# VHH binders against p49116: the designs that were tried, part 322

Target 1, 238 residues: p49116
Amino acid sequence: EGPLLSDTHVTFKLTMPSPMPEYLNVHYICESASRLLFLSMHWARSIPAFQALGQDCNTSLVRACWNELFTLGLAQCAQVMSLSTILAAIVNHLQNSIQEDKLSGDRIKQVMEHIWKLQEFCNSMAKLDIDGYEYAYLKAIVLFSPDHPGLTSTSQIEKFQEKAQMELQDYVQKTYSEDTYRLARILVRLPALRLMSSNITEELFFTGLIGNVSIDSIIPYILKMETAEYNGQITGAS
Below, E stands for the ipSAE of ESMFold2; O stands for the ipSAE of OpenDDE; V2 stands for 0.75 times the mean of E and O plus 0.25 times the DockQ between their complexes.

## First folded at step 19 (VHH)

Design E6 (framework vhh_7qbe_3; at its last look DockQ between E and O 0.92; V2 from the best seeds 0.77)
Fold by ESMFold2, look of step 19:
Structure E6 (fold): chain B 238 residues (1-238), chain A 119 residues (1-119)
Amino acid sequence: as target 1 above (238 residues)
Amino acid sequence: QLQLVESGGGLVQAGGSLRLSCTASGMDYAMAWFRQGPGKEREFVASISRSSSYTYYADSVKGRFTISRDNAKNTLYLQMNSLKSEDTAVYYCAADQYGRYRAPNYDYWGKGTRVTVSS
């Protein structure tokens, strides 16, 4: 019944595959993205409020919001990931696919627009100097969204979201006391997350996954993983 | 394991100026300067956000000290003007892993550089 998040929920350290290859490739991009996804799922699963909602509700929530959490993770880790370099490599790959006549012009336009929106979102978050505490609360606000279709316990989810919003407000007021509009500027960035396509995120970052398996289908298994398995997936350790 | 190395300390007469540098192994952090004077506890001097959009200064140094950073060069600076004898201290570079420009505690510290201001 204490605060929604503790200091342990603010720590969000992404470790990149080493060494970084001379030329970025699909394997490096997919491993990097997978580490971020597992880090994000581990973060969500560790929250007592999330645990209190029960296993079926947890699965439904994460299925609804994983792309938003992943996108916040990309913004938070953009520097350590060298995200701009990764996106540039993806753009070059798409241009090669045009020359080889392997992708339609309409699909390429759709994917390029998504890349631009992702870059714009990450740049706007960097310009605001969003800190790790703010990211933790923003991720909690996104995770505890009661308005996704098919959810149960929406009243309790809404109460957790309100608690995350209140804790963010208190934090911003204390830490950025001279900046009256900071909370508003932060919150105005969130609607853009709902417009990010999970389908395109999978194509950009997760093309190394097996066959036609979607991240949506894997979510129940990721949430049931033992802590030691998470640590292995997050760091690549064996 | 972030590495922080201060430089630029030395002896300067009251009213003079000095510029401190802190070279970091990475700059994706909010950063700060602290100091510890003879017989005193370590105290906050100034801090700066990752993009430099936010800065904060202790009242004792406002208007005299300027914190800045060059992320391309992985370097944090402290320009100290109108120095007073009470500014004599070992100056430490610090970094907050969470990116808070006004952090209550810091995770990484340099070894310090000594500044002596003579009367």
Scores: ipSAE 0.692, ipTM 0.872, lowest interface PAE 1.1, mean pLDDT 88
Fold by OpenDDE, look of step 19:
Structure E6 (fold): chain B 238 residues (1-238), chain A 119 residues (1-119)
Amino acid sequence: as target 1 above (238 residues)
Amino acid sequence: QLQLVESGGGLVQAGGSLRLSCTASGMDYAMAWFRQGPGKEREFVASISRSSSYTYYADSVKGRFTISRDNAKNTLYLQMNSLKSEDTAVYYCAADQYGRYRAPNYDYWGKGTRVTVSS
């Protein structure tokens, strides 16, 4: 059967929109987020095991885990994205909304907590020095999660997840042999991803671009995009 | 593309100390020092993870060399103590694009700085 992931699946290079504005506006944030989202989905599509599940199952799978994949992507690309700056900009935009009494107190709290969780998660991953291989496997584990409702081929998905876990284990054991508990430390970060609201993530990063259209609704279209189109969206080229 | 510039090389007496620096255009990388002595192949010296949580040293330099980094200054360091004549080499800074502190190959390289240890 071969390994679940190859070296080609480790590369995860995000190209930011250019030029970077002096003031991070909603458009820049949304464009950056969109590129990351597309990159994440393109990455998923590049996995033979993912392709083997079929289009319907693939769509369902990505719909279930896109927020987690996106968040892992944020963590992985935090430096390139200047994520702290982006989040600060988002907070500033929210402050304006707060001053205009556009949001309820409870909603403000929820959004701010979400931002905090995002930042904390990314910081925690940075502190752990998660490398590109580990990110790839973690994303695979998240992607091939059989415990989402409504999935078909759950047995096969579980098999792929197990394979991802095993490959990660082998990699960590080999690369970080002096750190016996590294695998456990990085795996225990995964639950934090499911504590994050996809709705709030969507609102923070995508509302300015897609309006009232949900990420859930556009996922099938993204997954059907041609490779050239993906590349165009990811790099901003043509 | 990541740019790496080494500095701090020079002539030092055996038993002396020297600190090398490598200025990077970006610090989101695991980084390493290599060296190439006269008539020798390039060899690994030390590596450090992005947040300095992990370090690795060649046996020949363990206990004498210390690799460190200041991400705020975009600088990698190599503190070399108890220098020996066999430490004479051109020292290179390197970075791994995948953030592996023990990468089999590094993607980015500096031009090197010469260290000469006199007996």
Scores: ipSAE 0.753, ipTM 0.886, lowest interface PAE 0.5, mean pLDDT 92
ESMFold2 (binder alone), look of step 19: mean pLDDT 85; pTM 0.880

Design E7 (framework vhh_7qbe_3; at its last look DockQ between E and O 0.46; V2 from the best seeds 0.00; counts 0 for: pae O 3.3 > 2)
Fold by ESMFold2, look of step 19:
Structure E7 (fold): chain B 238 residues (1-238), chain A 119 residues (1-119)
Amino acid sequence: as target 1 above (238 residues)
Amino acid sequence: QLQLVESGGGLVQAGGSLRLSCTASGNDYAMAWFRQGPGKEREFVASISRSSSYTYYADSVKGRFTISRDNAKNTLYLQMNSLKSEDTAVYYCAADLYGRYRSPNYDYWGKGTRVTVSS
């Protein structure tokens, strides 16, 4: 009963760390990525259908799809976060690591292929002019994926995914009525999200000043955070 | 804070042409032109997507007006040909936060530029 998402779920505004350093560094990249991750988790947590699935199901679902949500967030916020500049800085740091013999050739190839896949995905989404309503529904389709191992309530999850797909279809047909193939063009981009490695995403964006963070391990804590604490992480105030 | 500044309005005779410009102070969005005639509500004129791949026109101006943009200069244009007295209005530039090229609710607005079409 009722729409899966409301207009409040369409707003997705990323605030970048300020001031921007003259030379991009690991700290700035990690802070920017952390803000996007927390914004994405807050978005998912705010959906009534997600809340209805229960805490254990919510944790399992987000663990399974966080990298896909994060990657959609990167594409949606690519301009405001200057993603092309961030990726160029990462490539430069990677090249310096090669010069200093810090990485194996096999690891280098793996990481560079991932960066290429990410760039191509974001470029394809920008070329399609994906709007904020479309991103919201694509995120919902990714979030309510019933096929992940270990999920409970898979029949209800499948119903929510079908509802997201139906609402996206209705939106696209109304708003882009002269482009009869737009929905198909959009949906064809989703399989690329499954090619993104969560481990490499962690290495590229979440190598902080201390330790190697496993996003899987912190998801239960992120989902339990109060709204005020979320806003502090999104703005960098702490 | 996105700022939109219109220019190019003025007085023209019916059948004439005029080109409006709108310069933006920030990030690109999907953009549109609206107008408000004397004693009338603000009405949609034309819109264009962020990449310029999608355009949409009100029936009253289709075939006479052309929306375009210069991505390098963050400038939106409205070429108005075959002007009629009913085109007399204040023309507004608008931008949609969500990137919709056909939006009923725009988030950023310019102050407008006046176009007067006389016989």
Scores: ipSAE 0.371, ipTM 0.715, lowest interface PAE 2.6, mean pLDDT 85
Fold by OpenDDE, look of step 19:
Structure E7 (fold): chain B 238 residues (1-238), chain A 119 residues (1-119)
Amino acid sequence: as target 1 above (238 residues)
Amino acid sequence: QLQLVESGGGLVQAGGSLRLSCTASGNDYAMAWFRQGPGKEREFVASISRSSSYTYYADSVKGRFTISRDNAKNTLYLQMNSLKSEDTAVYYCAADLYGRYRSPNYDYWGKGTRVTVSS
C-alpha cells in the first residue's frame, strides 16, 4: 500500500497577503485565515488515502475536523502569520465591540478564553519544537478521526489514522531517538484541539469575509476546487 | 524578510578546524547549515531547533561538526572539526519557518561562505 504520507505532504507553505497593512484590519485577518484554511484543505486533498475515501466521506471528515486542522495550521504557521500580532489585533477589535456593548459578558468571556486557548496551544507547540513532519502526521491523525458522528467508512478511516500514528512513531523514534517520551508529549496536545469551539474560531477569523455563511457550508465547494484555483487562493496569484 | 549573513569561511588544512557564523535578523526560527561542493548539489549539513533542544546532522559530518546558536546574539554557529577535503564547499545558512529540519526547502537563505580544505 505504501506510506500514508510522503515528503510532499510535509511541505506546508503559507503565503500571506501582500502588502501587510499598517493596521491589521478585519479583511487582512480574514484573508490570511482563508488562505490557511484553503491550504489545509488542499493539503488534505493531496493525500491519496483521503482521495480514496470518496467525495462524500471526504467532505464529512473535513467538516468534522476543519477547526482542528486550522488550529494546527495556525500553530505551524504562527511565525509566518505573526499570529500573536493577529490575535492582538483581534482582541483590540473585540475591545471596541465591548466598549460599544455589542457583546454580552458571557460571550466576551468565551471569546477571550478561546483566544487564550489558541495562543496557549500555539505556544505549547512552539515550546515543543514541533517539526514539519510531526505537524503533517498530527494533521493526518486529526483528519482521519473515526470518532466523529455520521461518518461512513469508519473502519477505513481508522486504518488510515493508525497508519498515520505508526508513521509518526517511526519518524519520532528515528529522528528523536534520545527523547524517549517525545511521541507522548506531542500526542497529548491533540485533546486541546477538541476543546476549541469551531464557532468561535469561525467568528474570529472568518466573519468579516464570509458574513453569515458557515465554514461548514463552503467546505464542499473548497474541496471541489481545481488545483489551479487552490493555488490562486493560497498564493494570491491570479 | 529574514536576512542571513554567513562568515568564518576560509582556507584550512585537512584535519583543521573552522567555526562558521550566521547572523540573522531574527532568532525565532529553526536554523540549518547546507553546503554545496564543486560540481555537487546542495546538501544538508546540520539543523537546530528554535530552542536548541534538538540537533540533526548529516551522516557525513556527524561527530565532527557541531551546530549551535546564541539567540541573544541572533547568531547560528557551525563548529567544524577534523575537516576533510570533501568538506570543501560553499556553506549556506538557512532558516526554516515551518520546522522541516532535514528538508531542503528552507525559506530563507544566506549568500554563503566558502570553505576550502587543502590536503
Scores: ipSAE 0.158, ipTM 0.630, lowest interface PAE 3.3, mean pLDDT 89
ESMFold2 (binder alone), look of step 19: mean pLDDT 83; pTM 0.861

Design E8 (framework vhh_7qbe_3; at its last look DockQ between E and O 0.38; V2 from the best seeds 0.00; counts 0 for: pae O 7.6 > 2)
Fold by ESMFold2, look of step 19:
Structure E8 (fold): chain B 238 residues (1-238), chain A 119 residues (1-119)
Amino acid sequence: as target 1 above (238 residues)
Amino acid sequence: QLQLVESGGGLVQAGGSLRLSCTASGNDYAMAWFRQGPGKEREFVASISRSSSYTYYADSVKGRFTISRDNAKNTLYLQMNSLKSEDTAVYYCAADIYGRYRSPNYDYWGKGTRVTVSS
């Protein structure tokens, strides 16, 4: 009956592949994104409330929200990832592909719109200077969403989400007591996450992931991995 | 491993101005200035968020001190105007790894730079 998150759940340290190549390429981007994905899944799995829901519910929750967790991770780690540089390189590549008549116009429009939304979201989060505690609670609110179809234990999930919301409120009021509207400004950013396409996220960041399978299909295997294997995937050392 | 190095301390007459700098080995942190006067506990002076969107000041320095940062240069500044003898202290640069500009605890500290305000 303790707090939903402990201080160990606030630590979210992404280590980038080294050295950064002179020219960004798909392999560097995919390795960087893979590390963030595994860091995010390791984070979710380490939460006692998440563990209490059982394996089937865990898989269902993460399948439903992995892209939102990943997007929050991108915003949180945007500086260390040099995300703006990565997105600019992707945009330049797409513009060259249009001029060379290599890609469908409708698909490129969808991808460009998504990149713009992602950049806008990350910039808005950076401008608000969302801290590591706030990110941890926002991720918990997103993770414990009871409204996904096919979930079991939805009343328990709802209680965990309410607890995350209350802990965020208490944290913000205590830490930033001088900023009366900070909680509201933070929460109004969450709806933008639902506009992010997991399909486009896979194209942008996970092209060339193991066997080119969808992230949705590998979630059960990622959640079952031993902690030592997680650490290898997060750091690229294995 | 974040390294913080303060500079710009010295002797200044009351009513004068002084600008402190803190060079960091990175910029993805919320940062603050603290000071410790003779025989006193270390006290908060000012803090600034990662993007500079938010600043916070101790009441004793509001309107006289300005905190700022240049993330391209990984440098934190403290512009101190209208200095008083009470401002005499060792000034420390500090960083919070979680990005809290109102942090209860800071993770990295510089060695400090001495500011002496003569009467």
Scores: ipSAE 0.738, ipTM 0.893, lowest interface PAE 0.9, mean pLDDT 88
Fold by OpenDDE, look of step 19:
Structure E8 (fold): chain B 238 residues (1-238), chain A 119 residues (1-119)
Amino acid sequence: as target 1 above (238 residues)
Amino acid sequence: QLQLVESGGGLVQAGGSLRLSCTASGNDYAMAWFRQGPGKEREFVASISRSSSYTYYADSVKGRFTISRDNAKNTLYLQMNSLKSEDTAVYYCAADIYGRYRSPNYDYWGKGTRVTVSS
């Protein structure tokens, strides 16, 4: 059968929109987020096991876990994205809305807490010095989660998840042999991903670009994109 | 774009020591040293995580080389002890902005500094 992931799947290169504006506007944020989203989905598509599940199952999986994948992507690409700056910009934009009384107190609290959780998660991952291999396996574990409702081929998904976990374990044991509890420390971060609202993430990062269209609704189209089209979206080239 | 500038290379006798430095325009990256000897392919030497919590060495340099960093100075170091003729190479500083750590494909590279070990 071979390994679930190869070295090809470790590469996760995000190209930011250029030029970077002096003021991070909503368009820049949304474009950056979109590129990350596309990159994440393209990454998923590059996994043979993912392809083997079929289009319907693939779509269902991504719909279920896109927020988690996206968040892991944020953490992984935090430096390239200047994520702290982006989040600060988002907060500033929200402050304007707050001042104009466009949001309820409860909503403000929810959004701010979400931003905090995102930042905290990314910081925690940075503190752990998570490497690209670990990110790849973590993404695979998240992707091949059999516990989402409505999934088909759950036994196969579970098998792939187990394989991802085993490969991660092997990698960590080999690479970080002196850190006995590294695997555990890494895995315990995963629950934090499921505490995050996909709706709020969508609102913060994508509303300016897709309007009232949901990420859920566009996922099938993204997954059907040709490789050249993916590359164009990811790199901004043609 | 991250700028990397290596220094500290030179001529040294076998058994001697050198310390290489790499000044980076940023300090929040995993960093590594690579080297390319005459007629050889570029090879991994050592890497260090952002927080310096983790280091990795090629088998050929384990016990002899030490990678370290001073984030306050945006500087990466490679302490090379017990140098051998086979250590002769151009040494390159590299930055991994994506945290691949063990991947040979780093994102930014310096121009290199030449180390020559004479017998």
Scores: ipSAE 0.016, ipTM 0.418, lowest interface PAE 7.6, mean pLDDT 89
ESMFold2 (binder alone), look of step 19: mean pLDDT 84; pTM 0.863

Design E9 (framework vhh_7qbe_3; at its last look DockQ between E and O 0.37; V2 from the best seeds 0.00; counts 0 for: pae E 8.0 > 2)
Fold by OpenDDE, look of step 19:
Structure E9 (fold): chain B 238 residues (1-238), chain A 119 residues (1-119)
Amino acid sequence: as target 1 above (238 residues)
Amino acid sequence: QLQLVESGGGLVQAGGSLRLSCTASGNDYAMAWFRQGPGKEREFVASISRSSSYTYYADSVKGRFTISRDNAKNTLYLQMNSLKSEDTAVYYCAADHYGRYRSPNYDYWGKGTRVTVSS
């Protein structure tokens, strides 16, 4: 068996909507997020092991981990996205909603905490200076998580996850041989992803675009999209 | 494509100091300094991660050279102290687009700046 990931899986280039508006509106935020989501899904589809699991299992996996993949994508693309600016804009929009008394106190707290967690996670990843290869492997580890309920082919998924972990280990050991604890420092960040609410993420980044439609419900359609359609969504060329 | 422009090279006496700069057209890269002396192969000098959290030095320059960066200015620096004749070389700035400060092969390179250390 060949490696789980190849060099083609390391490249993860997000193209932002153009032009950037003077004021980051909900549409811009949602479009940016959508492109990232599509890029993440396309990335997953590009992995032969992912395809080998079959359509049903693939869909189930992505449904289970899309928030984590998306969050890793945010961290990886934080600079190109101007994520801090986007998050600030989101907060500003929320403040308007707060002033209009549209949200409960508890909900406000939850949303603000979520934003904080997102920012903190991305900052922590930036501080660790996670590279493109490491991100690719981390995403693979997250993608091939066998511990989600309702999954089929869990043994195969576990095998792929182990392979991702081993490849990451080998890569880190080879690339950063002087830093013996780098792998551990990287892996211990993964639990933070599980603490983040997919619902809140969806609300913050996608509500303005998809309305009451859930990311969960559209994932099967995204995964069935043709490559040309993916490219169109990622680049905005369509 | 990332553009790198080195500056700050010149003639300096042994024991002296010099600071090199490398201006980049972007800052989302791990960066490094290399040097090539007369009749020698290009060799690694120092590298720095994107956030400056990590640095790495060749043994020959440890304790004497300091690599740093200002991301706001898109500038990489190399502070060279206690310079020796063997430090004479053309110094090159390099960047890795994957963000590897320990990159096996940097893919962006400057044209270099000459440093001459006289005895």
Scores: ipSAE 0.863, ipTM 0.936, lowest interface PAE 0.5, mean pLDDT 93
Fold by ESMFold2, look of step 19:
Structure E9 (fold): chain B 238 residues (1-238), chain A 119 residues (1-119)
Amino acid sequence: as target 1 above (238 residues)
Amino acid sequence: QLQLVESGGGLVQAGGSLRLSCTASGNDYAMAWFRQGPGKEREFVASISRSSSYTYYADSVKGRFTISRDNAKNTLYLQMNSLKSEDTAVYYCAADHYGRYRSPNYDYWGKGTRVTVSS
């Protein structure tokens, strides 16, 4: 019954499509986002506790939390992705759509509010100097959420979440002993993830590859992919 | 992608001081110093967060070494005081997106700078 996560679960290295274009385009943004999504699913699948829950439970958990995992991934990889540049390009595109009266004004306001919330979340995580161990435990806490409707094995899921919380607490206290309130400041960031709409995330980052297919529908296929296939997708070799 | 260049190593008498520098080609990383003595494995010395709000030290250097950085110059420092012969090593600068303070699995490494402490 060792620790919930090992060093292999702390490593979370995103590789970006190359070369980076001088002018960002929808294909570059969608490829970058797809790589992050696959990396996040590979990360979740590699956890022995997740594997122990069984395929149906795994699919249900990831469907319930993929946007939170993706958003944590965006914050963790924001500098590698040049996320602020990507979001600026999206905003410019939306402003052109307003100028040309091609989108509903209400929808544009919803999307702009979401972008602002995402920027604020990423900035707050950067201000806290969240490290890779902390990100791994935060992802585990959101992954093993037992209160989603329709879940089986709720007791097991709750035990795994409590273990993730305990290991995060132990890590923070050992590593950041000079900052007695660090754990509390980290944990209060999690509710902001509920402000992130999966529908708008799909529109911002994934519509350029697949205009109408929801991430919910592809999750079972991503979770079944072999590790070699994930690595091929991430490295761009496949 | 990130380039790290150490400097400031040299020969120093026991009880003396040195300051090591590491110039980075970018910022927004957690950074650390490691060292490798003759015939030994590489070991952790000190680390600092990207905002400089958090530092951590190996027990063997606490109170003698101070890690710091200047983000405007993209430069990491290690002030080494009260040097002992066991501090003789090649010192490496390392940088990491993940903030793995004790792990040897940092993403980027410099080529190292030699520190020799004589009796």
Scores: ipSAE 0.013, ipTM 0.450, lowest interface PAE 8.0, mean pLDDT 83
ESMFold2 (binder alone), look of step 19: mean pLDDT 86; pTM 0.886

Design T1 (framework vhh_7n9e_1; at its last look DockQ between E and O 0.94; V2 from the best seeds 0.87)
Fold by ESMFold2, look of step 19:
Structure T1 (fold): chain B 238 residues (1-238), chain A 120 residues (1-120)
Amino acid sequence: as target 1 above (238 residues)
Amino acid sequence: DVQLVESGGGLVQAGGSLRLSCAASGFTFRNYGMYWGRQAPGKGREWVSGISWSGGYTNYASSVKGRFTISRDNAKNTLYLQMNNLKPEDTALYYCARPGYAKTPESDYWGQGTQVTVSS
């Protein structure tokens, strides 16, 4: 068959709420993160191989990997999001919370460690100068992971992941023919994504919008949205 | 509707320099790495140099390293190859390329090429 992805899947355009406030606030951060989440879900849903797996499998895959996909999106869009500025503002608020004894010391340590892991991941991806093609295939590799518990159709999912790996390998080899190690350097970054806590991601980026509703619980609704609704959520128009 | 148009080739004596340009259109240029290839008469196509989307990573064939410099200007959708200290063995048709989705380079997106001829 044809390639797993196309130029339309390589395009990943995040539009930020405008204007950026002088003092970053929870609403700006949550709106920005919401746009990225919906962009990421729209991206995944638009892949023909993903569509071919069926609705139950789609929901199971996205529940298993949404945090990894979101984290790749953060790394890809780090500059347009001013992610380093957002994370610095979050760190400053956490330091104030310690000073005022508003949060437990153990929780703040967990959150700070997560922020450091996120920063390190984004820096490592920037150091490799990962492009839109490479990000699209890395996202496909994490999306089509057959090793999550409870999945059905794992043989077909594994075949799609292998196809994504092959097509990424072909791209890297054709573009950088004298660098036989670039693919390996890229792929060894992926295990760090499994160490990212979805609970802490929700706390960092989705407080103030989601409230007491987990991203996991809304995945089936998000995947069923009409394309026009997605476009509204991605731009904040709806 | 990918288009790549090379220019800047010509005749130059050994030791001279040329700067090749490649105008890109029909795709979002900054989303992709790009590369140059060349083909001497009667020979297969040889990969010359690749560049990452921002230009922060570059890669060169051993035969041109230290003499050629690849660069890009994403605002102008243009790829460049500065060729210094040219040798007669650099004589070839030079092609700008963007990778495609198939395995072989023959299926990638190529321009028409620009001829570089190095005499002594």
Scores: ipSAE 0.780, ipTM 0.923, lowest interface PAE 0.9, mean pLDDT 89
Fold by OpenDDE, look of step 19:
Structure T1 (fold): chain B 238 residues (1-238), chain A 120 residues (1-120)
Amino acid sequence: as target 1 above (238 residues)
Amino acid sequence: DVQLVESGGGLVQAGGSLRLSCAASGFTFRNYGMYWGRQAPGKGREWVSGISWSGGYTNYASSVKGRFTISRDNAKNTLYLQMNNLKPEDTALYYCARPGYAKTPESDYWGQGTQVTVSS
C-alpha cells in the first residue's frame, strides 16, 4: 500500500477571523477555536485510511480523540492564532467569573491548571521545532488510537497507527540521521495530550458559541459537512 | 511538482570553503525539514546534515560536524550548506533533499546536485 499521508495532509492552514478585535472577546475566541476544530475534522476526513474505516467507526474515533487533535492543532497553529494572547484573554474572562464568585476554588484551580498544561504542551512542541510533516503524522497517530473504549475495527486502527508511526520514524531518520532520539522526544509528548480534559477545553474555547451543546454531539455533523459548507464556515465568520 | 536546484559547488583547495544553495519550489518549504546528502565516486549516498523547518534545530554527520553549517531562509525557499575547512574526502556530489513518504531513499525529492571537488 501507499503511504498513509501525502503533501495535502501535511498542509494545515488555519484562517483566523478577520478583523481581530482590539479586545479578544469570547466570540472571537470561540470562532477561532471552531475554525481550528473544523479544520482538524476536515483534515481527518481527507485521509483515505480514515475513510476506509467507515462512517460509524471514524466518527467514534474522532469523538474519542477530538480534544487531542484540537490540542495538537493549537500547538501547530499557536503563532497564527496568537495562542498566548488568546489564553491570556481567557484568563482575563475567567477573572470576571472569579470576582463574581461563580466558580469554586477547586474549579478555578482545575481550569488554571488546564490552561497551564496547554501552554506548556505548546511550548514544548515549539521547543522541539516540530514541522508540518511531523504534526501530520502525530495527529494521525493520535487519530488512529485503538485504545479508546467502544471502538470497532481496532485491528485495522492499530495497523494504521503503526503505519503512521513507522512513516514518521522514517521521516525523522532520513532528515535527522544522527539524532537517534528525536523520534522518542517527539512521541513522548503525546501522553501529555491525555492529561487534557476535553470538558475543560470545551468550556474554555467553545462555550460561547455552542452553549450547552457538546463537541461530542456535533462531531458527526461536522464530519458530514460538505466542503462548500465548510469553506463557508471559514469565510462567513467576519 | 517538487523541484530542488543545487548550486555553489566547485573546485577548492583543502582547507578552503564553499557555500552551497538549494532553491526549492513546488511545495510549502516551511512545512518540511530538509537535509543535505552527498555521494562520492564509487560510494553510496551519505547523509550530511539536517535542519528543522524553522532552522532552530540542526543535525550533522560526525564527519562534518564543526566544519559544516546548515541553514535555511524560508522566505526565499532556500536551503544552504556552509562548508569550511574542506578536505579531500569531502569530494562528492552534494544534493539537497526533502523527505518523501516512503522508507526508501528513492522516494525523497532531490535535485541534480552540485559537484564539490577538494584538491589536496
Scores: ipSAE 0.924, ipTM 0.972, lowest interface PAE 0.4, mean pLDDT 93
ESMFold2 (binder alone), look of step 19: mean pLDDT 88; pTM 0.880

